# Ledger of designs, part 4: VHH binders against 6-phosphogluconate dehydrogenase, NAD(+)-dependent, decarboxylating (gndA)

Target 1, 299 residues: 6-phosphogluconate dehydrogenase, NAD(+)-dependent, decarboxylating (gndA), of Haloferax volcanii (d4gst8)
Amino acid sequence: MQLGVIGLGRMGRIVVDRVLDAGHEVVAFDLSAEAVAAAADAGAEPADSVADLVDRLGDDKRIWLMVPAGDAVDATLDDLDPHLDGDDVVVDGGNSHFEESVRRAEACSAAYLDCGTSGGPAGAELGFSLMVGGPQWAYDELTPVFDAVATGPDGHGHMGDSGSGHYVKMVHNGVEYALMQAYGEGFELLAEGRYDLDLESVAKTWNNGAVIRSWLLELCEEAFREEGSDLGDVDDHVAGGSTGTWTVQEALEQEVPVPLIYQSLAERFGSRADDRFSRRLANRLRYGFGRHEVARKDD

## First folded at step 18 (VHH; from y01 with Y101F)

Design z05
Fold by ESMFold2, last read:
Structure z05 (fold): chain B 299 residues (1-299), chain A 127 residues (1-127)
Amino acid sequence: as target 1 above (299 residues)
Amino acid sequence: QVQLVETGGGLVQPGGSLRLSCTASGFTFSKYAMNWVRQAPGKGLEWLSLISWSGGSTYYADSVKGRFTISRDNAKNTLYLQMNSLQPDDTAVYFCARLTFKENPETGYRTYTFDVWGQGTQVTVSS
């Protein structure tokens, strides 16, 4: 089939390359002329604008967006909308918040699929896990594209109504935070515990038959192989977390308790804070009622 | 040297028009998407408009849609902003900026940012 791809960053290029490798045709556009030229060298048909991309597509347009989340998605849809009708399909493969995906689905002239995309840059080799929300017919129509982009035949699925794809992906990211924290705590106990352990060997053993095996644990094994059991010069400041905050916000809104996800997000925020005000006050209060000597910053 | 130079600012009455120009040098202008951004007195930066490298796709902030038109002439290495129906709230320093991307290395997703800015040109809309 013929697919338009708008947004040719690393993730968009993976979509282009995998779709081309599966024997489909791609028309590609990006705000970087160099990115368009690189996609053309890989076999895509270059477009020099959104209008040009639309002109090169067939009547029932199929367009995959991999543009930055937020205003860029809306701007791209505004540029596309004069050229779209109800027979066309637009896929948002980016990291949009699910409520924005619902709004866009309601406003878009085309059928709109929100596609939660998991796997990061490794998707080039492995393919992605795709969580797709929106009209069933549009999902079915794009199955050949999802087959090409996803990892294996079960690597994509229709989650439900509009917004459900990005919703499921958001929850996945919350779970990911909790799993990362749990692995981190476990390996810290092993590292600081009573035995002198080779943590690469531990991770390798667990990856081969243990009930907690996972791709995240394979990445732990790789990290210990590359950095050593002490993790080399890896810092304890943990950045990111925007999609995980959405998970916690939704859980609060729905009154669904997710205490491990809450705690993992809080630990991530705590990793960024030096000189915590709450601890300083708690320490000072020990002096105030208990007459204990209080550690001062210069101690 | 990579350089952007804005011209065409000035004083206009409410309802008037101005055309800003931004001349690029030191890089291949036709390969880059370009932007207009403004900063009103005492306010932060406000993105206004973007034009693709070919000129074929244009985007506008809601605050200026219908009143402002971005264009470019790649043969002259020049970006333009036609501003119509100007109001006192449009009083600001106007900058042209070259679009670039910042990639999250773990996820592979991009965000937009600006790596080259002009010095700005003052637009004042006053009775």
Scores: ipSAE 0.655, ipTM 0.877, lowest interface PAE 1.6, mean pLDDT 92
Fold by ESMFold2, last read:
Structure z05 (fold): chain B 299 residues (1-299), chain A 127 residues (1-127)
Amino acid sequence: as target 1 above (299 residues)
Amino acid sequence: QVQLVETGGGLVQPGGSLRLSCTASGFTFSKYAMNWVRQAPGKGLEWLSLISWSGGSTYYADSVKGRFTISRDNAKNTLYLQMNSLQPDDTAVYFCARLTFKENPETGYRTYTFDVWGQGTQVTVSS
């Protein structure tokens, strides 16, 4: 099969490399000339523009997008759309909000598959977990590509109608936030508790048969191996949160309670906030009740 | 020394046209996507247009689509912006900017950003 790939960051290169390794052909384009050259060195056919990429593909075009979410996706689709028809398929493997994927599917001349992609850079070796929304026939046509990119035959699936792929991925990320927070709290209790524990050993033991085993727990084991049980100089600042915010927003819209996901998102926000107004007021109120000395910023 | 230098700004009447140039030095111009960005008085930055490293793909903000044309001459290390049908709300300082990427090392996804900016050139559209 011949696949166009637009967007050659780390994730896009994984798609290219895995598809080539499975014996498919790739035409590749990126806004970085260096990224295109690197894909060509790996065996892809380089393109110097979106139009050039389309010209190098045959009829019934199959195109995988790995461009930044937002305006970049719309701009790329605008560039592609004059060359597309209903026999073509576009896969959005990026991290778009599901409602934008629904809008794009309706507007696109080609069949549009929204593909939630989980696994991060580890997908190079392990393959991804792919959650795909859109027309069943287009999903079926792309199965050889999904087989190449995914961890295995069960590593990809058709979730449902347009938007369902990015929707399921969004919910996955909400769950991930809560699991990360729960593991963090558990290991903090062990680290600051009454025993002097080797947390790498604890994580390893748990991940060999305990009910809470997971890939996230394997990453905990790795973190303790590399940083030590005290986590060395790793900061307590946690970045990100956009996809977890989407999960919470959708839960509120559907009136589905997700209190653990809510709280885990709030903990991320709290981790990067200093000098909280709420705590300054709480501190000041201690003077009003009990005449305690109040800590001042200039102390 | 990496530099971008804009020229071609000035005063034009509403409905008029102007062509901006941006000369690049100190880097391999033909390897980079390039952008035009503007800042109106008292306003924030507004992205206008992007052109791929080869010149083969161009993108425009809705506010300028159909009126502005981005182009480049890689042999001259020069980026251009042809501005037609100018109106008073196009009055701004216009910058050229070099595209780069910021990658999230955890997820592997990236975003676009700008790492080199020109000093800007003033465009004033007034009767």
Scores: ipSAE 0.664, ipTM 0.886, lowest interface PAE 1.5, mean pLDDT 92
Fold by OpenDDE, fold request of step 21:
Structure z05 (fold): chain B 299 residues (1-299), chain A 127 residues (1-127)
Amino acid sequence: as target 1 above (299 residues)
Amino acid sequence: QVQLVETGGGLVQPGGSLRLSCTASGFTFSKYAMNWVRQAPGKGLEWLSLISWSGGSTYYADSVKGRFTISRDNAKNTLYLQMNSLQPDDTAVYFCARLTFKENPETGYRTYTFDVWGQGTQVTVSS
């Protein structure tokens, strides 16, 4: 097969490389000429514009988008739309909000597949887990591409109607946040508790047969190996959280309780504050009801 | 030294036209997508238009679509903005900016940003 790839950042390049490695052809475009040249060096056919990319693909246009979520996706789709028809397929492999994917699918002249992609940069070696929403026929048509980009035939699935791919990815990330928080809390207890423990050893032991074994736990073991059981000078600031926010918002709309996901998100938000007004007030309230000494910032 | 220099700004009447130029130096101009951005008094930055490195793809904000045209001459290291049907609300400082990317190391996804800016050129539309 031949695949057009638009967006050749780290993730887009992974798609290009995996598709090429699987024996398919790729036409590649990016707003960085250097990125296009690098893809060409890897074996992709370079395009110098979206129109050029479409022209090079010929009659059967299969296009994978890896552009920044939001306006860039819309702009790219607008650029593509005059060249596409109902027999063509466009995949959005970015972190788009599922509602936007639904909107785009309705507006797009081609079959639109929203593809949730999990695995991160580490997916370069193993492939990704792909959650795909949109028309079944379009999914089936691109099965060879998904086989190449995913961890294999079992690494991708058709989730359902338009938006369902990104929806499931969103929920996946919510679960990811909660799991990270759970591991974090557990290891914090082990670190701060009454026993002097080698946390790398603990993680290793758990990774070898325990119920909670996972890639995240393997990453914990790696962290302790590289940083030490006390995590060295690793800061407690945690960035990100946008997808977790979406998950919680959706949960509220669906009236589904997700307290652990919410708490994990709240923990991230809290990590970004130098001080907390709520704790400041609590400190002051202790004086109010008990005349406890009020800790001051200059103390 | 990496540099962008805008020219062509000035005073124009409503309905008039103006052509801005941006000359690049210190880097390989033909390898980068370029942008026009403006800032009106008391307002934030507004993205107006983007052109791909080859000039083959162009994008516009809704506010200027149909009135403004972005183009480039890579041989001259120059970016252009043809502005037609100018209105008073187009009054602003206009900047050319080089597109760059910020990658999220956790997710691997990138965002668009700008790393090189010109000094800007004032465009005033008034009767």
Scores: ipSAE 0.858, ipTM 0.956, lowest interface PAE 0.4, mean pLDDT 95
Fold by OpenDDE, last read:
Structure z05 (fold): chain B 299 residues (1-299), chain A 127 residues (1-127)
Amino acid sequence: as target 1 above (299 residues)
Amino acid sequence: QVQLVETGGGLVQPGGSLRLSCTASGFTFSKYAMNWVRQAPGKGLEWLSLISWSGGSTYYADSVKGRFTISRDNAKNTLYLQMNSLQPDDTAVYFCARLTFKENPETGYRTYTFDVWGQGTQVTVSS
């Protein structure tokens, strides 16, 4: 089949390559002419605009969006909408908020599929895990594309109604944060505990048959191999957390307790402050009720 | 040297029109999407319009839709902004900016940003 791909960053290019490798045809557009040229060199048909891309696809339009989440998705959809009808399919493969996906699906003239994508660039060689929301028939129509982009036929699934793909992806990321925190705490105890351990060796041993074996744990092993058991000069500031924030917000709204996910997010936020006001106040309060010595920054 | 130079700004009465130009040098102009951005006194930067590298796709902020038109001449390395029905709240310094991308290290997804800016041209709408 033929797929239109809009957005040829790292993730978009991965989609292009996997679809081409599976024997399908691709029409590709990006706001970077160089990105379009590179996709053409890889075997995609280059388009010079959204309108040109749609024209090249002909009557059956199947389009995969990999543009930045937010306004860029809306702008692209607005550009596409005059050219689309109810028999066409648009996939948003970005990290959109699930509520926005619902809104976009309602407004779009075509069948709209929200596709949560997990695996990241590092997992691209194996393919992604795809969580897809939207009409069942549209999902079925693009099954060959999902087979190509995912780790295989079992690497993708139809989650349900519009927004459910990105919703499940959101929850997935919450779990990811919690798991990373759990591994982090465990290895911190091993590092700071009473035994002098080779943490690469520990991770390797666990990766080979332990209950907690996972790709994240494989990445831990890699980290210790490359950085050492003390993690060398790796800084303790952790960026990101947007999707995890969404997860916690949804949990609060649904009155579902997610204390571990929240704690993992809180640890990331706390990592960005070298001098915590709350701890400074606690230090000072000890003087107030107990006349304990106040530690000062210049001490 | 990579450079963008804006021209065409000035004083205009409400309801009037201006045409801004931005001339590019030091890079292959036809390979990049280009933008107009403005900054009003005491306000932050506001994106106004984007045009694809070929000129085949154009996008506008809601604040300027129907009034402003972005265009380009790749043979002349020039970006244009036709501004009609100007209002006092359109008073700002107007910049042309080259589109670039930043990749999120965690997700692999990119965001839009700008890496080359002009010096800006002042547009004042006043009676």
Scores: ipSAE 0.856, ipTM 0.956, lowest interface PAE 0.4, mean pLDDT 95

Design z05
Fold by OpenDDE, last read:
Structure z05 (fold): chain B 299 residues (1-299), chain A 127 residues (1-127)
Amino acid sequence: as target 1 above (299 residues)
Amino acid sequence: QVQLVETGGGLVQPGGSLRLSCTASGFTFSKYAMNWVRQAPGKGLEWLSLISWSGGSTYYADSVKGRFTISRDNAKNTLYLQMNSLQPDDTAVYFCARLTFKENPETGYRTYTFDVWGQGTQVTVSS
């Protein structure tokens, strides 16, 4: 099979490499000429434009997008659309919002597959977990590609109708946030508690058969190994949270309670503020009703 | 030294046309996607157009589609913006900017950004 890949950042390059390694052909394009050249060095056929890419693919166009979510996806699709028909397939492997994926699928002349991609940079070695929404026939058509890009045949699945792939990925990320928070809280208690513990050893022990073993926990073990049980100089500022926000928004819309996911998100947001207005007010309120001493910043 | 220099700005009447140029130096121009961005008085930066490194792919903001045309001459290290049907609301400082990428180490996904800017050229559309 021949696959067109647009977007050759870290994630896109992983797709290229895995598809090539599986014995397929790749036509590759990126807004970086260097990225295109690098893909060519790896064995992909370089394209110098979107139009060139589709021309090189011939009659049966199978295209994987790995461009930044949002306007870049739309712009790329607009560039592709004049060259596509109903027998062609476009995959968005980015982190798009599921509602946008539905919109794009409806607008696209080709079959549109929204592909939630989990695994991060580690996917280079292991492959990704792929959650795919869109037409069943298009999914089936690209099964060899998904086999190559995923951890294997079991590493991908058709989730359902358009948008379902990115939807499931969104929820996945919500769970990820909650799990990270749970691990964080647990280890914080272990760190601040009454016992002097080797947290690397604890994580290692848990990773070897405990109920809560996971890749995230393996990463905890690694963190303690590399940074120490006190996490060295690691800052408590936690960036990101967009997909978690989406998850909570959807939960509210569906009237499904997700307090743990929300709490994890709230902790991230809270980590970004040196002072919290709410807590400042609480401090001042104590003076209001009880004339308690108000701690001041200059104290 | 990496540099971009815009020229071609000026005063034009509504409905008029201008052609902006941006000359690149200090880097391999033909390897980079290039952009036009503008900033109107009291407003933020507005992306207008992008052209791929080969010139084979072009993209436009809705605000300028059908009126503006981006092009490039890699042999001359020059980026162009043909602006037609100019309106007063097109009054701004126009910048050329080199596209670069920022990668999110957590997710592996990247975003588009700009790392090289020109000084800008003033475009004023007025009766």
Scores: ipSAE 0.860, ipTM 0.956, lowest interface PAE 0.4, mean pLDDT 95
Fold by ESMFold2, fold request of step 21:
Structure z05 (fold): chain B 299 residues (1-299), chain A 127 residues (1-127)
Amino acid sequence: as target 1 above (299 residues)
Amino acid sequence: QVQLVETGGGLVQPGGSLRLSCTASGFTFSKYAMNWVRQAPGKGLEWLSLISWSGGSTYYADSVKGRFTISRDNAKNTLYLQMNSLQPDDTAVYFCARLTFKENPETGYRTYTFDVWGQGTQVTVSS
């Protein structure tokens, strides 16, 4: 089929390349002229504007967005909307918050599919895991495209109504935080425990038949192979947390307890701070009631 | 030397109009999306408008939509901002800026940022 793709960063180019490799046609646009030229070199039809892209598409337009989350999505939809009707389909493959996806689905003249995308840059070689929300008929019509972009026919699914795709992806990221923390704690115990262990060997052994095997554990094995069991000079500062914050906020709103996800998010925040005020006060209080020595800076 | 130079600022009465220009040099202007941004006295930066590299797509902040028009002339390496119906709260230093991207290497998704700025031109709206 013919697919418009707007947004040609690394993730958008993976969509273009996989769709072309599956034998579909692509019309591509980006705010970078060089990104458009690169997509054209790969076999896409270049467009010089959103209006030009929609003119090159036929009736029943199918358009995939891979633009930055936030205002860029709204701006792109405003540019598209005069050209759209109810027979058209727009896919948001970015990292939008699910409530924004519900709002956009209600406002868009076309059918709107919110597509949670997991796999990162590895999706170029492996394909993505796609979690899609929105009208069933629109999802069904795009299954040939989803087959190409995902790991295959089993790599995508219709989650439910509008917003459910980005919602399920948000929850996935919360679970990921908790799993990363759990693996981290387990390997730390092994590294600092009573035995002198080869952690690459442990990770390999666990990932060949143990019930805790996973892609995350495969990445642990790779990390120990590349950095050694002591992790070399890898720092303990952990960035990120925006989507995990959304998961915790939603859990609070729905009154669903997620203590492991919450604690893993808090651990990330704590990793960014040294010299914590709370600990300095706790230390000082030991002197105030217990007459213990108080450690001071420069001791 | 990559450079952006704004001109066309000045004093204007409320309800008046001005046209700002931004002349680019040292890079291939026609390959970049361009922006206007302003900073009112004592305030932070406010993004106003973006135009695609071809000029075919334009975007505006709600605060200026309908009053301001962004345009470009790629043959002259020049970006423009036509400002109509100016009010005292439009008083600011106006900058042109070149769009670039910052990619999250873990996820592959990107955000927009600005890597080249002009020195700014003062616009003052008062009686």
Scores: ipSAE 0.683, ipTM 0.890, lowest interface PAE 1.5, mean pLDDT 92

